# Designs tried in a protein design chat: VHH binders against F-box protein At4g00755. Part 18

Target 1, 377 residues: F-box protein At4g00755, of Arabidopsis thaliana (Mouse-ear cress) (q8lg03)
Amino acid sequence: MDFVNNLDTDTSLSILSCLDDPSDIVRASAVSRSWRQFVVKYSLSKNLCLKLFHQLSNVDHIIETSNDRNGESSEAGSSSLMDTRLLEKEHRAFALLARGCMSSPIESCIADAIRASSTDNYPVESILNTLEKRDRIGRTPSYWSSTGQHKTTVPESLLYKLIGDLCLITEVSIHPFQAYFQRGHPIYSSHYVRFRLGHEKDNSPHYNNSQDKKGEPGKSSIESNYVWTYTSQEFSMAQENRLQSFQLPEPVLCIGGYLLVEFLGRVQTQEMDGQYYICVSHVKVEGRSLAKSFRVENVDDNGKFGLKVLSYNDPKKMEEMDAEAGQDMDAEAGQSQLRNLEQLLNLLHRHPLDVVDYVWPDESDDEYAESEDEAEP
Below, E stands for the ipSAE of ESMFold2; O stands for the ipSAE of ESMFold2 at other seeds; V2 stands for 0.75 times the mean of E and O plus 0.25 times the DockQ between their complexes.

## First folded at step 4 (VHH)

Design p7 (framework vhh_8fcz_2; at its last look DockQ between E and O 0.31; V2 from the best seeds 0.00; counts 0 for: pae O 15.6 > 2)
Fold by ESMFold2-Fast, scan of step 4:
Structure p7 (fold): chain B 377 residues (1-377), chain A 121 residues (1-121)
Amino acid sequence: as target 1 above (377 residues)
Amino acid sequence: QVQLVESGGGLVQPGGSLRLSCAASGFTFSDYSMNWVRQPPGKGLEWVSGISSSGSYITYADSVEGRFTIIRDNDKKMVYLQMTSLKTEDTAVYYCARKSYSIYTGETDYEGQGTQVTVSS
């Protein structure tokens, strides 16, 4: 069906805007040159990404490291060409971004431990111990410990760097520490745990990280150096010696690559000094990292940033299932929006999707679409 | 030593079903998310499905959504892929995969030896 050529713009836009799967938008862009130009002109890939992850509205500009495009932004005299090139660039970047969010493997997402709000007996009981899946090394216990407190209401925090600058987080797991070497084997935990995702102020690793050793308590508070764009609910911690998994209600896109784990409500006093401690033996984060395809640059205090595309995958061919040709073109006026959407989805699901649909450069995309239309099976 | 051993592949007719199994050893299985990836003839690796360490989060590639089901049994250290309504384009070597990254901890990605699935009449 070529409804883009047969229906008015408002009707076509309404139908295509009902697509909620990024793959369907990419398939639509591969149907013909006219469909691709429509998808690009009305920013359908970008609009779907913004609908799924509203933080992506903070993309200020896109930087591509693929292709020689150095001479295309030279002056304002090419305003119409610049608009077209910007839309095509947005289409490619947001289509690849959507693919990464929907089709990347689930993996462990902590790259580094940065610091804790406090640390007892530094460096022996530092946050660095939480990166390992153990509570001991030989006879030596391995855990992070806060400093002691008399008040139950003083929170503690652990700060981590995630894999890459753009990461979709699904789950955080915490293993409280049980002091197997103390009488009664107490578990030093908190009543609640809460998670924050965000970025460094000024997007400079040199402003904060270069001034402090990894895991060492810094001079400034964590809150003064970071901007938190997501804060979870308070999850209840079971007072048990086990890895406890906290599933986020929806996957959360972290822009900037920092995770803060906050521990709220102290539970266990130490017999020796009567003070409350919070101790953790392991922290694990699961999600989808987009580090191989994207970087985030120049995140300002308002959250605006540059999205840098590192690479597009090599185009790959998929073996097509034979499909019967000869569905009638939609040349009839007066059909309902739902019927038109069903017809569109049926057409798109007949079109095989492969890597070339996501990653062909502008010149190759237009040539490929033209050749595919001519070579109808 | 980390080991992932796949089984359950074979020849099936289009529209048929298969259940793939993966037995894990050499690591604490319940601490890791698990994935199924496949390599069709003449193509690179393609991600198929993933399941979080707890089993609470499950996701599928668009091409298999509604036809495949990923399941894990942490007590048995097993992950499974139940495949229904198989198509010729599902023909591939299927690999069980543990994805892990941390420069600090030295963890790397692991894949099994694979099991061949051939969908043909």
Scores: ipSAE 0.196, ipTM 0.680, lowest interface PAE 5.4, mean pLDDT 77
Fold by ESMFold2, look of step 5:
Structure p7 (fold): chain B 377 residues (1-377), chain A 121 residues (1-121)
Amino acid sequence: as target 1 above (377 residues)
Amino acid sequence: QVQLVESGGGLVQPGGSLRLSCAASGFTFSDYSMNWVRQPPGKGLEWVSGISSSGSYITYADSVEGRFTIIRDNDKKMVYLQMTSLKTEDTAVYYCARKSYSIYTGETDYEGQGTQVTVSS
């Protein structure tokens, strides 16, 4: 029989936390469904995801597209049956999310350029040009330019929408612009760059954003309409005409799908007017977009949101699998659960959980970051 | 297969209004910026207006700014050009055009068959 049936919960958790080879757990689960139920019952997939991405602690509820169309409430009405169904729903969603974060292809993740903090010669030198890889199209230069400033300390920023509202970001790349048509061929880079990821505020009213299309985009509009849940360190930017890549220390799960690129410290003046400019020919963002599998819904004032599952696989592929199985739901559920367990065990092998993290998933990843309040007047 | 179908053109007196429509199919509409371009009689193509893939960034040629409004509906895969205060100079065949992400180049990678707008007394 299955040896998991004879173990108490603390012993089972200790074994899972210490297991170095997930193949032993997979072999045990292949002969017994009680191991699969153990993973679901103790939320191992959710806790692994929370260890990897603490932002997921803000998930309030899970919405399944297939379950949403079902429209049938349980006639049984048992709270024990509802608890089991909620745990299975949670397991399916977080197992899929973990798989997406490990398996989705790394791609360019920018869907649209939204606005810059300033733009010289608007609109011809706008942020939209940064989506083009080339610094010229025929004889026409392609770059964004800030307005000029006499002080080096005035920052600039570029705001982008990512592909989907749930995206795992790994790298941002920036190509400073070299003005090949100016004497001396100056490079209008900055000393540092910093990245922020976040979401639009839940009360942002504008569709098509026509109110901002004619004016100089301002920092206040960005500050008023967005919440930044991640801010990187400052990266040194070279004064060189090349695509410069900045790896984030860890992949960051962006909830809401917005990226802000901040440029800090002006370097180069324009000869004609003596003012400092920042100019960029290309911005590229690499990551794993989960847009095909998930949506983020109803981000509230506390940062809590609904995680909507669009597809556990390709919807066409899922429909074909259901038709082939002849609607044997317990057999299909068992095979799907086993597949999810195998993926989870591989993740556990790469990122072993300890008992503390498993039991108390709400612990912060760095207690010392809490002490930033140390005597600033 | 990429398809752009324009409609809504016609004969209008100066000062009148028209709304042009463009139905898009055969591609992921929400991934592309869209433009209106026009060809006046005996002239080459002239860029009129552009709208980014999300609709957040909108641009107009100086000659139509304040009079024309570009609108997109990603759910219906439609682009519209609402034209008001029409002038004789606006007489042209209007084309809906798909662009990559750079809406300032003036180059299009696909255009439809066009719809005729004639502004005449």
Scores: ipSAE 0.000, ipTM 0.149, lowest interface PAE 15.4, mean pLDDT 71
Fold by ESMFold2 at other seeds, look of step 5:
Structure p7 (fold): chain B 377 residues (1-377), chain A 121 residues (1-121)
Amino acid sequence: as target 1 above (377 residues)
Amino acid sequence: QVQLVESGGGLVQPGGSLRLSCAASGFTFSDYSMNWVRQPPGKGLEWVSGISSSGSYITYADSVEGRFTIIRDNDKKMVYLQMTSLKTEDTAVYYCARKSYSIYTGETDYEGQGTQVTVSS
C-alpha cells in the first residue's frame, strides 16, 4: 500500500522504464493498488493522452451520466475530497481513451458522403459513388466527377462524415477513375491529395437532412462551415488506376468526426472539351473508432469541448458484448479493472513520460510551499 | 446474391399519397447508398431520390422535391419512398437501386422488378 505512495514521480517513472513486464506488478495485489493510486494522483493517463494527441488539451470537462449527475447537484465538500473525485473521473475517461486508441481494431471509418466542391452531371456523378469499391456495376460506371476547368490550379474537395465523434485515423485510400469508355482510357487523377480532419461549427447547417443539388455552394461553403484541426502534408498521387493508400505519418485523433479530401493540381483533360477534370471511383478511410465509448459535446469557437463517456467497457469488449447477448459482466468487472491497469502500465512503459515535463504536480507545490521554513526542501 | 423487392404501388387520384417499400437482401445493406428511379410510360429511366448508407445525406430530383420523402431503416433492411401531392406526371414503374442511373451506358443497373404507380382520375 505504501510502497508507491512513498516514491516521488521521478523514481516511479524510472522503475517503470526498467521493468521487463509490468504485468508482474499487477499480479502482486497490494502493489497494484498502490500503482493505481499513483497513476490517478499524478494524472498519468491524462498526461499520456496529451503526449500522444495534443488535440486533447482542448477538453474542457468530462461528462459521465451517473457520476456527473450526482456531482453537478452536490459538489459541496472539502477541496481535497473534490480533487480526488475529479482526478478519478479524469483517470477513468483518459485511461479508456488511451486503451481505445492503442487497442481497438482498425476498421473503415466513413459513415457518409456529405458534399463535393463540384459535381459534373449532378447527381449521377456525385460523391455518393465514391463509397462503392468498384468503378462500375455491369455496364454502368461508378465515380464522382468534378466540373471541368481550364486552369490546372483549381482544386476540388470531397467531404465525409466519420462513424463517430472520436476516431483515430491512420490511412486514407483513393482510387482515381479511369474512363475506360473514352479514347486513350484517360485517368482523371490529381497531382496531390491532402487530408483535413475536424468538426462542424456550432452554427453550421445540419447536413444529415441536406439536399445535394445543382447550385450547391461548393468548396468555400464547406470551409466556412467547418474547423480543421489537422491538415496533412500533400501526398503525391500517381496517375494510375489502382487504390492508392496514404498512411498518415502518425495516427491522428479526429475530434468532431469530419474528413475533407482535397485534390490539388489537375492532370488530365477530356478530349471533347479540352477541360481538366478530377474523377474518383473510391475513397476509403481506416482507423480506430471510439464511437461506442465517447461523444464530443459543444465544441466552441475556441476549440474547447466536453468529452462525454458512454461506457467504460473497452471498445473491443463492447463489440463482443453486442454480438453475444445475455453475458453477465459483474463477475468480470474486477478482472477488467486489473486488465485495464496492466494495459495502462504497459502503455506508460512503452511511451515514457519525460521527468522534466512532469515536475509540476502537488509534490512540487509541497516543496515550494516549504522553501522558507526548511533548511532542506 | 443481391435482391431488391419493391412494393406499395397502385392506382391513386391526383393529389393523393402512396408509400413505396423496398426490401433488400444478399448484401450488407448498411454499407450502401440506396436510390429510387422511375420509368414513365414510353420514356427512359429518371432518377428520383437517393439516401446515403446512414441516412444522413438525402437528395431529390427537382420534379419531386418537397413532395417525396425517402427513408431507410438499416435494422429492417428497408428503404421507403413516401409520395404525396401526386401528379399524373408521376405515373411510372418505380425501381429501387444501389447505384444511380449512369449516363455513359444509357442503362441503370437496378435489381428489382419495380412497382407500378398510376396517377389517374
Scores: ipSAE 0.000, ipTM 0.158, lowest interface PAE 15.6, mean pLDDT 74
ESMFold2 (binder alone), look of step 5: mean pLDDT 83; pTM 0.839

## First folded at step 5 (VHH; from b10 with S57Y; framework vhh_8fcz_2)

Design e1 (at its last look DockQ between E and O 0.61; V2 from the best seeds 0.00; counts 0 for: pae O 13.2 > 2, grease 34.2 > 24.2, SAP .762 > .668)
Fold by ESMFold2, look of step 5:
Structure e1 (fold): chain B 377 residues (1-377), chain A 119 residues (1-119)
Amino acid sequence: as target 1 above (377 residues)
Amino acid sequence: QVQLVESGGGLVQPGGSLRLSCAASGFTFSDYAMNWVRQPPGKGLEWVSGISWSGGYTTYADSVEGRFTIIRDNDKKMVYLQMTSLKTEDTAVYYCARYSDYWGTPHYEGQGTQVTVSS
């Protein structure tokens, strides 16, 4: 007897196409084998990811690890069978990407500070100082400073490397620097900030972020070496000594792992020379890293790239395992101890006791620190 | 081609009011912050007020705070400066401006509109 009472393809596709949340598509694929086959056959996970993150339109192919190759059999020569295997591969990758986008946010996605468009008093006031939450390390002020300009319209920028080449970015936070040691305690912020996310055009591993040079704004290695696939609106920045958060209108998937922070419109002059400066004590980028699940490979001249899956493990479960092992704490401690040698040597030459705070930032703010008294004779 | 066209200037007595307008074209207006700057007679350019891309954040120079209001309409691609309690010190050519960014995008401003506050 032919009493099959299944929803037709059009009805099932209509229902599943209305799901906007990546988690709901993953859940739908688990309801039954029939529903999973619809999600795979009609590329619903891939299509949702493409709607959410148009940068993924540049994914040329999916690369799976050698362990995943063991699940393939010798081909029978059928294009229909090969198409099914390709759709399943795409489904696995994009479903994993969707799950990763729902993982726990990370405190900051910045791995390193690369360079600034200009730096006053190099290397003391370099971009490296913006990685520290505090505006001083012992007696030494901790901030990046632009060079001075007589015009308010000359912009500045700070370039950072993210913790992976695939990160979901939600918010950038910036702490303008207040010069507590100058009369009037001026704040050297800008009128606006803008953010760009992208990748390195040149695949050179020779990049060195401690080589900031004093200079004029304008053409630099940043312009010639990077491609920006996302550019934000211009956000207003307050002239206030606080961490200011700039929520992106929608979360943005950064492919390639670079962030450029642009400062537009100078506000505050320095009394001694009458020139406008921009100074920043901290930059933080909130988001989610997909670096443990994915890698971006082989960006070609047209911007197309391969999306390599490193592991199909649940991103949330991997975060829990790493946190229980204390590996995030060990990485943080190691990162602090491995700060750029030039920054450490500069601090040592000027304020040797501040080296302890630089290497172990949560240490030695006790009143037992007698060495602070020697800084004032 | 980026175009900014100011209007609404004129002669007004101290304590009076004026509303300046700026029509923008040739770029995605809702992506950019917009500003009013002014040039008093014999002096350099002075920033007056700014408004974020969405209109959610406004800022003012100390000299005009409480007296001037900046407004934008992203649908009409317009920026306005409502000026009240005008003083003789407010006499200037007022420009609507879009600031340059790091990539050397030019600073854009219009031809300006004259505001003269005189008894």
Scores: ipSAE 0.064, ipTM 0.605, lowest interface PAE 8.0, mean pLDDT 76
Fold by ESMFold2 at other seeds, look of step 5:
Order: C-alpha cells, then sequence, then structure tokens
Structure e1 (fold): chain B 377 residues (1-377), chain A 119 residues (1-119)
C-alpha cells in the first residue's frame, strides 16, 4: 500500500513537489519508511524551506552539536555512505526549521536596544526607554526622542538585537509618545514606518569597543556594519497615542538577529524651538524564535554561514518545559526594574532639581493618582 | 534610476480646482509610500499629503484637509493630488516625493509643477 514505491520517480516527484506546507512534508515523511527515504533523497524539506525563505540560500553547511560529543565519530569511508549521512543531516535540520516556523510560540523577540540614529538629551531619552511598555515610571517620562530637525524629510532609526539568530518575524508594534507635559499634549509620531531585518556585516574586536552601542547617533556605522536582507514596504503611521501594529505581508525569516525600525516623515514641531521631532515610548516585535534550536556560525566574506543545530527537541515540547520552569517571567520583571532605576539615577545625576520637581511633586493629589502603582491587580 | 515627473500645475482662481499628476519610474512603485510637498513663495518646503504603499491610508496637512485628495494608481505608477476650493495661500511649487533608501532628505526628481492661485 506504499504509494511512493508503486509509482515511477517522475510521478512521485510531481506529487511530492506539490507540497507547499511544511506540515505536509512532515506528514509525508512519517507515512512510511519509503516516503521518508524519498523526502530525504530528493531534499524536499530543504527545497521547501528555500522556496519559503530565500535567505536560507546562504546556509553553507549544517553543524550538529550532538555529533560532537562522539569525539572522532565523523569518519566515513564510503562516498555513498557520506552522501546519505549528509542528506539525512540536511533533512533533520530543515525539517526542524520548518516545524519551528509553524509551531514555535509567538513571543516578543527583542533582546536589546542597540542604537538610535539620534538621541535628544542622551542618555535620558535614549532607545533603552522603548523596551518598556509604559510611557512613564511614576512621574518620570519614558520615551526615546530624536534630535530636532528643520526638514520634515530627515528620517530616524532605532536598531535592536533580537533574541536569537533565527527568528520568524510577523509583526512590529510601535507606540508613539504623547508629550503629556507639554501644552497641547502633542504626539511626536512619524508619517511612515519601515522595517529592515538582517545581520552584522563585520564582527571584529574594534566594534566591541564602539561608543555607538548605547544609542549614540551613528548613521555611517549603521550603513557600514549591517547587511539588510529584508526591507518592508512603508507603512502609514497614525498620529495617535496607542500601540500600533504593523503586520508584515508575509512572515520573514531574520537570519543574524537584527531589526532596524525606520521612521519616515516628521509630523510635529516642538513649541519652544520650532523643530520637528520623533518620539517613541515602546517598540515590540513579535514572531517565532528558533533560538533554542539554531545558531548561526562561521559567517564568511560572501555572507554564507553554518547553521548549527542546538537541539532537535520539538519546539512545542520545549515550550511546555519552559512553562513548567516559570523562571523567565521573574527575571524579565527584575531586569526591567533595574533598567528603570538606572535611568532615573542618571537623570537625577544630570538634572537633580528639575527631576525632583518633575518626578516627586509637592502636592499629595498627584500621589494618589499615580497609575503605574495601580495598573497591576 | 529613480525618476519622478510632476505635471498639471497652472493658474487658477480662488475656489477653483486642479489635479496634479506624478509619473514614477526606476523603482518598485508599489513598495513605497508617496507624498506631495510644496514650496510657497519665500518659504521653505511644507509637507502636504501622503498615501501608503497600498493606497489604503491617506494623510493630510491640517491646512489642506477636506480640500485635497491624494490618489495613487500602482498599475500605472502614478500618484495624483486632486485640489479643490483653492486659496491664494496654496500658491506654491508642488513636488511629489519618495523617501530615500538612505538617511537624509527625500529625492525630489524633476522641477516640480507651479500652482498659482490668484484673482
Amino acid sequence: as target 1 above (377 residues)
Amino acid sequence: QVQLVESGGGLVQPGGSLRLSCAASGFTFSDYAMNWVRQPPGKGLEWVSGISWSGGYTTYADSVEGRFTIIRDNDKKMVYLQMTSLKTEDTAVYYCARYSDYWGTPHYEGQGTQVTVSS
């Protein structure tokens, strides 16, 4: 009853090549040993992944962690045996990648804020503030601000590192900042937003000592240090104080783990200097992280790389195990509180009198109205 | 080579109507938002209107909202600005613009098109 064994090769390839869904290839490879052998022999998992995500054409080789524990076990004498082992390795890796792209949980994928193209009042109004969901901590504002510009056409960008080397990105959300402390409560959004995904171009030691890592302006550093393998269309951004979600037309596989958010078209001037600003209180990126399954290694001069498989465990099973541990939520909350404290202390160090009046007003009515203390149950 | 060519400007009386056209070439037009900006006599550039890549969202400067309509045709690679109820304050050179792929000012191609509203 094995359908593949009873058909000629061209008919079997035609039938199996119609499988466009990674789940269908997984099902086909599980039907029988003959179907699995066929899927492996003709690289159907690899070819499907390449059709879905052209960025995978830069994968040069597969590296398996569990294989290294055997020490010298990579010796192979037969060319036929070596070809079979290579095809099996590729099948396992790309089948795991396909499963991860379908089954890994949707989560927030930003690990760190790296740089902004400009920052007003650095470091107080830096890109680090965009990692927090609130636009204030107590009475202290929490937002990133560009520097002012007289031209509406000067763009701004925010650069983030993602939680893993392979993330399937589906949605970016941005909360423009409304300056509740300014007359008229202006909103400093942009007309459009655009997203780029990619990787570092050069990972030499001199980049590890750069001052640019803390959100300092670095236009030439962004152009010289990063390769963008995906650039989105320009999405219209509303002049509204809310989290605005921008779904990508199709999910995008980010290899190398960097996101650039570009703000295009300045809308709002500041009353005191008449210059245009862009201000953002929160940036969130959502997708399916493959960080527990894969890492990128051995990037060469042409952008080719090794895909290292860290674990062949089912991404759904790993999600279940992490939920039982529960540790990630406590660490995130504690790290967020420490970042907020450091930012406040930096502000107090620079502008102690202004901050004290702003953050801790003398009137008691403001104390009872503080929303951040009453937001959680 | 990115090219934007504006046309359709002219002399009109207050309260009149005019439609500006912009022909785009040299880039994937349907990937980009498009904008109209203007330069009134003796003043700097002012943003007028924008339209998202799909045409699903439009935005307008306060001074023109309700009077101007931005329209795009992705098949013909055209963007239009339909202007009605024109005022003398609308007198300007009008440019269509696409934001640059690089950090800096948008690339305005061509000479723009003059709109003059006078009695």
Scores: ipSAE 0.000, ipTM 0.322, lowest interface PAE 13.2, mean pLDDT 74
ESMFold2 (binder alone), look of step 5: mean pLDDT 84; pTM 0.855

## First folded at step 6 (VHH; framework vhh_8fcz_2)

Design f1 (from d11 with S31D; at its last look DockQ between E and O 0.45; V2 from the best seeds 0.00; counts 0 for: pae E 8.8 > 2, grease 28.1 > 24.2)
Fold by ESMFold2 at other seeds, look of step 6:
Structure f1 (fold): chain B 377 residues (1-377), chain A 119 residues (1-119)
Amino acid sequence: as target 1 above (377 residues)
Amino acid sequence: QVQLVESGGGLVQPGGSLRLSCAASGFTFSDYAMNWVRQPPGKGLEWVSGISWSGGSTTYADSVEGRFTIIRDNDKKMVYLQMTSLKTEDTAVYYCARYPDYWGTTHYEGQGTQVTVSS
């Protein structure tokens, strides 16, 4: 064998290992048969996705909705052919996922406001008002309010359903409410905010017809019906009448489609009763939905799930059509896309490619053995 | 298990200074905002000051703004409260605290450290 063939292989792997953008790996697989073969053979799409989103290590299997290729009703070939079929299926699914991560971000990934841990003057001051950007509609105030508390340590939370069960989340933005109709125009923020992403539990009551009645706190229902697989750090919230944006340290792939916003530490009393309240006029969640391409099936108690591919259509082709149809609406989407690309590129630079680490991330990994405490459970 | 140990309290004259310390263990300290709260005689808990997980943002109750400074050291897992221009109204047991998680009912705090300001 000539040095040329060996050099081509080493050169190709070196070039492919330097690709920082998930969609560039997908594009490389389409450039030539040789480059596609390398991407598939070395699982570059899967490994990069796993490095970016450790939650994907919980994918148990991949399900395709295309017609089964058992048209000949043939039993499977050798184990080498089965391995190749698995590598091809994994490549297709993870390449599609990588491509979808580069689709247009949307203004908010929230589909529905489900429940607050408490609500004053229900339903007028309910969580549904947080989907409205404005703090009033005509003369009517638009905000969610907690019930009052004499202590600053009683937390509150807002539960939202996302637009799909597979969403890439980058930023949560919250606008505390300023009570413009009260003396002193107080602002009812919290000291800190924290975000959780997750899914419904197995055996969740689908309708919940009578368990979460008006005037009752929603905390027990939230604890009993949801599993949170991601929890952010606590961010400081300012007592300021503005939309405050909290960028997650890394983009997070939400499996299951639920977001919990937690408010920690009460700041402002209401003059009339001397109790502390938290009030919010708007919540939005910036990210991308992968729901047109994928469905999450059967998330079990260990977090394992099936990844069902609904369509291999290019998720970016709708972005191109929308750009041609509506120029003025694309200005904000274009800036958000650039910011999301920068986040992904920064993440790639913090996690240099390592084929072994991409196959199965270990949660017990002692990245720095010095910092791990032996006394922790 | 979460453990917070306060120290540095004592008896001081009005206008004096004091520095409180809090040693944290049993959790990933750098992931959490930390707070000082106090309990004046015969009253409930009162928030004094907070500091974000990174230390990049600090907040203070109106009654202590400009007199108290909160500082954290994530490497040493320590929180400090530098108190100056102390008043008799600052007399309280001071606790280093992490607010309850939404899922938990326990306010994480230590035994506290007594600060007494008297003339």
Scores: ipSAE 0.207, ipTM 0.683, lowest interface PAE 6.5, mean pLDDT 75
Fold by ESMFold2, look of step 6:
Structure f1 (fold): chain B 377 residues (1-377), chain A 119 residues (1-119)
Amino acid sequence: as target 1 above (377 residues)
Amino acid sequence: QVQLVESGGGLVQPGGSLRLSCAASGFTFSDYAMNWVRQPPGKGLEWVSGISWSGGSTTYADSVEGRFTIIRDNDKKMVYLQMTSLKTEDTAVYYCARYPDYWGTTHYEGQGTQVTVSS
């Protein structure tokens, strides 16, 4: 039996509003056409996505990359039919986004290193070196270095391009550089680090090597050419030669594909000149890229943008999402679908003794650590 | 307008204890790490202790670790420095501070509170 057909609207909305995981709505909508129709009619996928990612309130319109065959009459239909087609379009886009946010693999999300606020010995000690995991390549050190400062209070920043216009960022990791070739092997970290996510005002990144080296013009270029829609709290950095991971309090959806890493509070002087430096050997950003599915178009002065769907990754899922437009019965409906829906609803009651965390498949290869005993004398 | 107001300094004997307080206003206090810095007589500023925005991570200069404790109360917008086992070398003006971020160039610190460790 189909629980959606047997429930009144307020009761059904109450059940679905207890969902905190967008993938639960997507799974429920695949069970039956009536269940899907309910999710579409009341915009449950869109509303849950907006609850989780406030930046999506800036989506002005949905653009689908479709091969048109005179298929939709958005200008010819009645207001009720136009509203239904708009709701279907929104449902498809936000359902795909919800799937991507939950099922895309966690991966490194940096595509390019753009500029630093300052760079000592440019280009040898430039931001590009932070893309390399190792602090040396052969005999050559690999790190970015700021210019020197006599004051501990002069901050620095590194600017990166992400792999897509729409990335869900979960964690940023930073490896401060230890100058193994200097007496005492000093570590040039900072007291704090802060992250900003946002978009470029124009299409061209301002990569200016002279401004990178000085810092101050790069700071002005960043203010004039970028808009930061998310700014993290200040995280403490340890003065330790290790990759330090900073998990964001909640995953953050980056609209526009840029990351700024700010370093606050210098801690270490170089012996030879007595000046404070900040040096970084590696920056890593982890998250879920939605670049295969989405593009952000035309961010305006108010922050509004078009969300372009490049492709629906699953043609079978797209057929199921369009079923309300003209098909009577979903062939996938049956007793097994009802059992799955009942199991899902039981999990959604949020009872302390009955709560089960959803665990998505992931790769567990980080757990491989085998060492041999060195038991010989 | 960012304001930091320190209090709680005074004269104390070696081995004694003091608790410094800092009242913060004019910014979203819970988003920023906070620091204590000090200026001993005739010397420049030296960093003493820092606490992350949430209070979940604290750090200390080697010279005070184990003796000083930094605490914050985000509801009251307060930072404290609990000082114990005080030494004469801890004599300084103590400042509550917030380092600038990249957008701002201003290092924010209060007027300071004098701590004097002497019999």
Scores: ipSAE 0.021, ipTM 0.614, lowest interface PAE 8.8, mean pLDDT 75
ESMFold2 (binder alone), look of step 6: mean pLDDT 84; pTM 0.855

